# Ledger of designs, part 22: VHH binders against Fibroin light chain (FIBL)

Target 1, 244 residues: Fibroin light chain (FIBL), of Bombyx mori (Silk moth) (p21828)
Amino acid sequence: SVTINQYSDNEIPRDIDDGKASSVISRAWDYVDDTDKSIAILNVQEILKDMASQGDYASQASAVAQTAGIIAHLSAGIPGDACAAANVINSYTDGVRSGNFAGFRQSLGPFFGHVGQNLNLINQLVINPGQLRYSVGPALGCAGGGRIYDFEAAWDAILASSDSSFLNEEYCIVKRLYNSRNSQSNNIAAYITAHLLPPVAQVFHQSAGSITDLLRGVGNGNDATGLVANAQRYIAQAASQVHV
Key: E = the ipSAE of ESMFold2; O = the ipSAE of OpenDDE; V2 = 0.75 times the mean of E and O plus 0.25 times the DockQ between their complexes.

## First folded at step 12 (VHH; framework vhh_nb_b201)

Design r5 (from k6 with T50I Q102P S109F; at its last look DockQ between E and O 0.01; V2 from the best seeds 0.00; counts 0 for: pae E 12.6 > 2, placed apart)
Fold by OpenDDE, look of step 12:
Structure r5 (fold): chain B 244 residues (1-244), chain A 124 residues (1-124)
Amino acid sequence: as target 1 above (244 residues)
Amino acid sequence: QVQLQESGGGLVQAGGSLRLSCAASGFTFSSNTMGWYRQAPGKEREFVAIIYSGGSTYYADSVKGRFTISRDNAKNTVYLQMNSLKPEDTAVYYCAKWPNSPEEYYTSFAFDIWGQGTQVTVSS
């Protein structure tokens, strides 16, 4: 049997909330065209702003990672696909059922590669904000576009793994996105779901320091190219050491 | 039993202010997203403002800059401060609660529980 580890936000070290994290997230969303925002996307936006306003690094890291991924899909008008996310989700749920997580571990590479690329968008807020509007989502070209995955099983695991109040709201909204006829919405649902899987969330938690450094750098108006690279390295390292 | 009770409505002159309150009971208020809607005679009910469980807010364009939604979790109350009121703001204002389940959420993508409403009339 597979034991699902539960996380408590109260057990995560907290920092003083200086508003920089939430400010950066808010600024990022401002560059997404409002005409491209569904009600569901607007709700996600506000949830992630709230998450970023929390005093703990884990919440901030999760918020910025989700934001970066969503913006990557919304900005270009070309939705790309969610193949990497779907593979992570399906291989995880298979792992939960079978006890074999080998496929899941293999799926983490492409997914966190995209995550790393998306973090660069956060830095664009400082060095070239206009480019955020022209970002392109990832495309691996898998069958179905990555919009076919074990949604309910994934969220059962997600909801069981954390006491975060944000997850219940996200579940409802992400399910709406999942059932949408809009491919961008479907992709976003997949990526959010993938980000929130327990072992994936752990990677962000372990990388929280480097991600929040990035947030602080960008929040201060500094070119954070080096911080992005640093965060990418930490994420890659953490991803290679996931516990399942 | 979930209950929402609005208060604070009334007659006010254009340019005036009102503060609406919504007392909530029968659910965990602090973990729920709350909102305000309004309905004018002969018109559809329309969104006014939302405040998420985490505190973030969103407003309809028609009220942005004039209305402020807030909450007091200790009092299980959500508020709507309405400033610079206009005649077109005349409506019955309703307090609403976020759906308790995904199934309810998907039915209408809207709030599931409503109060009885409070009348706001802006003259001249």
Scores: ipSAE 0.036, ipTM 0.359, lowest interface PAE 4.4, mean pLDDT 84
Fold by ESMFold2, look of step 12:
Structure r5 (fold): chain B 244 residues (1-244), chain A 124 residues (1-124)
Amino acid sequence: as target 1 above (244 residues)
Amino acid sequence: QVQLQESGGGLVQAGGSLRLSCAASGFTFSSNTMGWYRQAPGKEREFVAIIYSGGSTYYADSVKGRFTISRDNAKNTVYLQMNSLKPEDTAVYYCAKWPNSPEEYYTSFAFDIWGQGTQVTVSS
């Protein structure tokens, strides 16, 4: 038989899942409509895609973890707060100044608990897309809503601890999100900053494979409930091993 | 040394069936996510099916209902049962291992650990 191949004039083919971190990220981002992304968020998305295309593990792990966090925050119909992230940022920077990290260690449980709640929102893009507009992002609750923290001290620590070629450009873009009057932008800035603090980044470095599996499942349009549970387990295990 | 070796490919008539196997060694098989990808000549490698360590499975739309991925942890083997084969399924099929273990995450972020591939040709 003779087959005539046709393409729709209005369609751009979805990126193929080829098993690489960059394709996994790209396919996961396809579930977030571009009209839901500010220009700054689009710029972060491009930096993270470039990081995921690098050959080194640390760049790929960082890109995967940040992408999951951003998509989770964008998935809620009403943004939550940044209190869990701000607490970990402030307690870490206070620890650096004082030498006392007890407050930082106490902040990790609530922060990674909220990260785990955020991972559930990612799965909802597939299993309950019609209900997302009613969802409220996770919130810890605090004075100021998590918008007041030592952004510059946190980024000093981030930039000093990593040789990643992309972090200087990311700092500039995240600073614009931090200074925005939009609460969703502020929340994303806080969570990116918290994700990149050296001890926190180590947790995500250790759990990146499970987060990648989650993003792959969601990106392929599958119910990822088991993958959410798996990612939560690896994050909790890695968080229990944090030193300083 | 992680090794993945595919087998079970060959020539089959449209509408027929094949079962691919991927024998794995050099890692704790039962705790790892395994998948199948395929590459037709002149095209990029594409996702076919994945089975996670927890047992969840996912399929590309083009193969849903026709292909089944499974695993036998006692034999360190992942399978792809391919039914109702079409000429469009003609490709080299690769199995792949993803790093799901914390040890693997530290020493290797190897989304590119692949077998050598096995040829599947579906004639009309």
Scores: ipSAE 0.006, ipTM 0.244, lowest interface PAE 12.6, mean pLDDT 79
ESMFold2 (binder alone), look of step 12: mean pLDDT 80; pTM 0.798

## First folded at step 14 (VHH; framework vhh_nb_b201)

Design f2 (from r4 with T50L; at its last look DockQ between E and O 0.01; V2 from the best seeds 0.00; counts 0 for: pae E 12.0 > 2, unsure alone 64.1 < 65, placed apart)
Fold by ESMFold2, look of step 14:
Structure f2 (fold): chain B 244 residues (1-244), chain A 124 residues (1-124)
Amino acid sequence: as target 1 above (244 residues)
Amino acid sequence: QVQLQESGGGLVQAGGSLRLSCAASGFTFSSNTMGWYRQAPGKEREFVALIYSGGSTYYADSVKGRFTISRDNAKNTVYLQMNSLKPEDTAVYYCAKWPNSQEEYYTDLAFDYWGQGTQVTVSS
């Protein structure tokens, strides 16, 4: 009698939340399907989905933390800037070249504060979906909006810290985001680059559980205000332990 | 040793109510996120609800407005009040404990301890 549903594209099923990192990030990505994404952002999404499907904690933690930050940036209807990320990138690469990491240590507070503000945007997908267009991403303000940083030196350090084929592929894609004329793409490139700096990656490695809680809450349509606060607290705690 | 013991399952008619309990021991209950998952025969385990240590709650879409998770830190117990039950709620319900995010050595970022489960059957 009724067979129209057999050929409909409108009924694409969601992944089931089975408690694993791969399902958590897959469900979270569904909440930004309505946002405009470049092909490069879609390619990063695929790398992170593959990384979350690995059996080891480090891959899963990296995928979760990067996904949270990218979704946060995509949640802003009006992009912020990349200034906090660019500052931590430049301060780190200056430290690598000079042996003096004092500037890098000073850059961490503003950067993780910026990350924490971005995590608030993830909750907007649930509690204020009609206002997403008008939400504003965090901005510190700086010359060039944060496009002024040592991208290649940063990625030299990132790739030297790991032999992961995921990172090699990600470098190529993030370079496209870095060279984009789109402000949101530039912000995402800076976030991913800053996130993957070895001492910064350790912060997210240690706080990944709380970030997973946040993404699970949002991915299931729940108000995650308390989970945002918890993730911010764990990030700040881990950041206080950074050693270079 | 972490132990989670579910109780309160049973047979109930559609539209009825049931309250599940999970008694916890072997860890600092008040500082941990607790949750409920369920698994119907032949299906993968799915998220139902969670409650953070501070009392904030989160629900799957399929149960939102019908189920309420709560906790009693003095009794080390988490509850799931299930109202307006439907046949599709039929499953084994599992209590789960979230690993502390400061723990260094685990292979999954999800809940790390599970109870034995309690059967809920909702008849038409």
Scores: ipSAE 0.006, ipTM 0.251, lowest interface PAE 12.0, mean pLDDT 79
Fold by OpenDDE, look of step 14:
Structure f2 (fold): chain B 244 residues (1-244), chain A 124 residues (1-124)
Amino acid sequence: as target 1 above (244 residues)
Amino acid sequence: QVQLQESGGGLVQAGGSLRLSCAASGFTFSSNTMGWYRQAPGKEREFVALIYSGGSTYYADSVKGRFTISRDNAKNTVYLQMNSLKPEDTAVYYCAKWPNSQEEYYTDLAFDYWGQGTQVTVSS
């Protein structure tokens, strides 16, 4: 169990940490029981920690954003689906092929709405760690529950956008998640893939500071309601600036 | 159960304004992202706007600067103020609740819970 401290938005103290994104990520991941993680998810966790340990901000931002996204999804308790993620992926790859990104732009609202909504779940996880469950629920109202998307084309674009060795490593693990028989794993694969799409990654890059603050607050066991709101604000602002 | 009820639609001339309302029940309204979609005849349903639990907003490019989404948590209501309406804004407008797996995790539609919709018609 975690001791929860209640603070207002202005009263949430920053814990004295080593100032490293990797430490923030590590503490956040501690809220997810290792026994509930697949080997692939554990590998992703380690990759993200290593990524966060890099000296460049882009790597740190990506790692923090992915961590938040994954934990948020896991914090839902029920796997749910990845419909919004699948749609943003498919529409992006279609845009790459056709040169028309109208569909992609349209898909951003639903996706980032989902992202912002799920941030609340991170805070709920802190308040009630027992909420993190992995019971299998039915997929929601899209094809394959959001597990049907152009995976390879998406990652071609992702890998083309960066020379980071971590992305290559992440590709292998995410592909394993994608091909798994576990719906939650499939969903996580979709979420990671969506997060790494170049325009989407840019949004999270711009929002990384607020997301880091949120994860730090969570790691400290504090009510992070205000931090959720702040992260939502930055995500909304950054998303509004996407131009493709 | 989640219930959403839209109102405020109608016929309006181009350049006019309408204010839509959506009354919500069956979930913790204050902790949920709410939004609006619309569907024109023969077209797919499209995203219009969302408002996070924290109050931040996001808009489709087609409505930026013209539409404003807001919420009243005390009334469990989300609003869409539509100004400078155009004929191309003609559609059925749907109120949306983004999924919250802790409360509800199932919907018949792809992403969100929906109301029955309210017709908005903008004449030339």
Scores: ipSAE 0.540, ipTM 0.789, lowest interface PAE 1.0, mean pLDDT 87
ESMFold2 (binder alone), look of step 14: mean pLDDT 80; pTM 0.805

Design f3 (from r4 with T50L S56D; at its last look DockQ between E and O 0.01; V2 from the best seeds 0.00; counts 0 for: pae E 12.4 > 2, unsure alone 61.3 < 65, placed apart)
Fold by ESMFold2, look of step 14:
Structure f3 (fold): chain B 244 residues (1-244), chain A 124 residues (1-124)
Amino acid sequence: as target 1 above (244 residues)
Amino acid sequence: QVQLQESGGGLVQAGGSLRLSCAASGFTFSSNTMGWYRQAPGKEREFVALIYSGGDTYYADSVKGRFTISRDNAKNTVYLQMNSLKPEDTAVYYCAKWPNSQEEYYTDLAFDYWGQGTQVTVSS
């Protein structure tokens, strides 16, 4: 049965939980079968593992938050849409062009609500692995399903905000996800792009500890219902403080 | 300066119990997730248990049902009650603090402060 598959030993040893962000990420990724990952997603996974191994908090926070979102999107049996992410991306780039960020600030609630719903999906890897087939990713509904946003302007802003060599490499890979014919790949591209917008990244910097706790719980096979709620609360608190 | 001091380790027969304590200072204890890790000779350090500021707890599969983590925010202390001890529980046990508060925004995300450890030895 599907329960038996949940308890099957991996043919290679799992990374042990040594308390570092890199091990937390690695153990969480073990719940995603390699046959469910495209080449582009495998490349992002490797960038995030390397980023989590850096000594600075910002790199670790970014790697943890992106990992949580990607695993959540891969856990949905029926894809949601990218509408919340596309809206926050377009509202941000419009704000940069116009100097008016009111639309961007109003887009944050739906976006972080979308993120929070995706965090619920991560816990399903432990609670209901056999029912993931029927799980539905979050969807707001919009024309084009969130495929229309200014990808290049967003990445110009992201790359201008940091000297990280990982971001240049990540840009190339995320562009492949953005141009994919696969709707989950498109959703992941939009999520990563939205996550890395400088004001959004600040939210995840402030909430990354709670997201790390969630990934640790799931990676160790624990029912993480309380950890999901905790992460959602810290994200909402940090989002209420966004300033551009 | 953050300080964590473990105590309560020792030698115990298999099937016995020990209670570890970790006294904490130099940070807002009630707002922080605390944990226990252990390291056996020749092995990498591994997760045992955590307790977040709201009181929810999580355990490694190897100790679930036998160990209980708890905290006393009035005493700035986290505890690990270890029951039904086995020889494979023999290790140095470390108390740890997660960097998940606003005042530690730029610290390492993994448990960034560790105690000196307390030895637990379980004889057959």
Scores: ipSAE 0.007, ipTM 0.222, lowest interface PAE 12.4, mean pLDDT 79
Fold by OpenDDE, look of step 14:
Structure f3 (fold): chain B 244 residues (1-244), chain A 124 residues (1-124)
Amino acid sequence: as target 1 above (244 residues)
Amino acid sequence: QVQLQESGGGLVQAGGSLRLSCAASGFTFSSNTMGWYRQAPGKEREFVALIYSGGDTYYADSVKGRFTISRDNAKNTVYLQMNSLKPEDTAVYYCAKWPNSQEEYYTDLAFDYWGQGTQVTVSS
């Protein structure tokens, strides 16, 4: 049960919280019922909360961005797909191998476009807490629904980009999701993997503030339409600045 | 044991119709979500349609308005009515069962059993 408050874009209040990213994402996750979460998703949730509790901004930003991305993806409904995520992953790993990132650059538009659209769906959780369970999302639009990609190669790059112990933990859980027979789990694995690609992670790092505000608004049970728009703007702007 | 057996495939001209059937056994049919996938030569298996135990349906964009999935719980059978067939619909069509377990979030998004498939060929 969620109390729904509607505000104009200029009147969305910020919750008086402890100012911690971990608190923000915890409240956001509350909109997804634990009974609707797989063990793996619950583990990811905990990892992200711990990550958000770190003192460095990079960890906080990553945790917030991943949280938003996962919840947004779940909000897209069933069955959904991870085509954009798979494409950005494959094109990135191809770029790493070949030195040619042209394909990767081309894949960024569709990926962040989907990210932006899905963020809007987070707001639907405030309006309808049952959204995740009953919504119908896009059908599979690519081979394998975007569940087949260079998983190990991607994570080699991801793990090489940071010495964070949390990424090692994520690797284990995300690998489980990747190898799962469950389509939703597979999709989540793809989205997490995509989010953590170094150039993509940088985009979210730059957009972490607006994403945090969005999740805070959602956590407050307020209509966050304006916050979604703001996050979309920052993500788009940051995405346009990717250089590889 | 769970068994799925597809039938009704064949050769049809473009614009024609086929009705596929899938006979299910070895589980409580009425409480399970059923679906159809297809695999064209050289392509990966793709989603076509699903029908929940409650009767709600979902379709791939490529078949919306042309295909209809239905079920007869008394016969333990799921159907796929395919109208306005196109050459690009040529594939082996597979019947699929969603898992019974709801231990994982959206476990019913993954099929745990498949039939042997039935060939559908649409000529131009």
Scores: ipSAE 0.013, ipTM 0.275, lowest interface PAE 8.7, mean pLDDT 83
ESMFold2 (binder alone), look of step 14: mean pLDDT 79; pTM 0.807

Design f4 (from r4 with T50L G55D S101T; at its last look DockQ between E and O 0.02; V2 from the best seeds 0.00; counts 0 for: pae E 13.3 > 2, unsure alone 64.0 < 65, placed apart)
Fold by OpenDDE, look of step 14:
Structure f4 (fold): chain B 244 residues (1-244), chain A 124 residues (1-124)
Amino acid sequence: as target 1 above (244 residues)
Amino acid sequence: QVQLQESGGGLVQAGGSLRLSCAASGFTFSSNTMGWYRQAPGKEREFVALIYSGDSTYYADSVKGRFTISRDNAKNTVYLQMNSLKPEDTAVYYCAKWPNTQEEYYTDLAFDYWGQGTQVTVSS
């Protein structure tokens, strides 16, 4: 069990840990029961912890952002479909092929809207940690429920954008998630892939500080309502600056 | 149950302005991300703008600098101020709510709640 402390937005304590990104995300992950995690999700968790342990900010930012995204998704309990993620992925790969990113630009709103909204769900882990549910939902709203998209093309772009060895590891595990018969796993694959698209990754890079604060708050077992709002602001601001 | 009701649409000349309103009920409005979409005849529905619970906003490139989304939590209402309207802005405008619960992810409306829409017509 976790002791829940509620603070005003101005009273949320800062780091109780060693201040490292890896520690922050490790504590955040502790709110997700290991028995409810698939092997693939556990592998992703470890990859992200290792990524967060790197000395460069880009790796830390990526790890923190992905962690927040995945935890947020899981916090929904029944996450439903991954249509927003699939759409941003497909529209990006289409943009890469065609040179026309109009569709991609239009897909950003829905995607980051959901990202921002889901951050609220993370806070539920703090307020009521026992409410995290892992029910598998049906595909809704789009083809395959957003679980079928141009996976290889997306990851070609992702892997081309960085020389990080961790991305290669992620590729392998996310591919397994993508090809799994588990909708939760498929959704996680979509969200990870979407997070790592170069323009999207840039948004999270710029928002990494606020996301880190949010995860820190969560990890500390404190009401993070104010931190959620702050992260939303930074994400929105960064998202509005995307140019492709 | 979640309900969204758009209003404020109408006929306006190019260069004119309109203000759309969306009255929301059936959920905690202040904690939800709200947005606007539009659908022109023969075209797919497209994103216009969103506003987070913290009042941060995001706009489609096509409306940046012309449209402003805002909210009044006391009235459970989200607004879309549309200035410098163009014929290309002609569409049915829909108010949207992003899901934040399990139940909201499993609706016939996919990942969003929608209103019935309000017609905006911009004449040249």
Scores: ipSAE 0.012, ipTM 0.310, lowest interface PAE 8.9, mean pLDDT 83
Fold by ESMFold2, look of step 14:
Structure f4 (fold): chain B 244 residues (1-244), chain A 124 residues (1-124)
Amino acid sequence: as target 1 above (244 residues)
Amino acid sequence: QVQLQESGGGLVQAGGSLRLSCAASGFTFSSNTMGWYRQAPGKEREFVALIYSGDSTYYADSVKGRFTISRDNAKNTVYLQMNSLKPEDTAVYYCAKWPNTQEEYYTDLAFDYWGQGTQVTVSS
């Protein structure tokens, strides 16, 4: 697999490529144990590996971003909620129905702040593994814990934005997570759905390089504190450019 | 100014019960997740229970079925009812406020406020 020293040449900007993104994702997944995963989560993991190995840049960027979010949700010992994700999903789908995206634009700050907290959690797998199992995942607080959103309207918008066969297969699997009675599965469904909303996906598309660096550092067992801060900064910069 | 004040600790025989209270002020109590943690002598602080703003609850496996967390938004108070107490429950119990993402954008996952703690001692 790829080592960090193979990318140390400062004369060549780092980009995601097909073979290397798959290796980064596979190594990062080793940090979450299989006893915390449903069959549906394992199926998502397989689709993301396929997207990273066989997809174009947009598919690879999406696979990297989703992997980071899923690993974050799997790593906390006490599940948080998906309220930030549900809010951005509902605000977006309301915007699609009404033509008014002001609510969606207001939801972006809290959502990307929540994403930034999740990135801190990923680094804790390396820095503080003994205490992570007792940490609480990020929570915004709302009725239903973030399960209340229009799943089908969101996925209609996601699938309308692309003709990708990866997304059609992913929809079927994420729908099983959405319909689960397990809070971890429900949270993962909401965060995958939120990550794939077209304007949100564009933020992660622009930030994918920094997120890839973070996952590579964590996957190699390195303290990635500086990489977390860098990824948070690039996400904030990309989020400031969202146009709807 | 966030303030958390625990009460209700004390000495109890094994099999007994105690009810801890945590009075909260200086923040919007009803929109925040609240929790209880404990620290036994010579051990690291550990999670006990939490209650989300929507009243959903979550418990550590070691206390599930014996402890109940609840909240009263009118009194800005969170409670921990502890039943069937065992000597291994002996610890200082801390009330904690979780980060509110709307007020603490880009904050770490660490607890941002703790109470002073209340001692619970369970005799054989």
Scores: ipSAE 0.006, ipTM 0.199, lowest interface PAE 13.3, mean pLDDT 77
ESMFold2 (binder alone), look of step 14: mean pLDDT 80; pTM 0.805

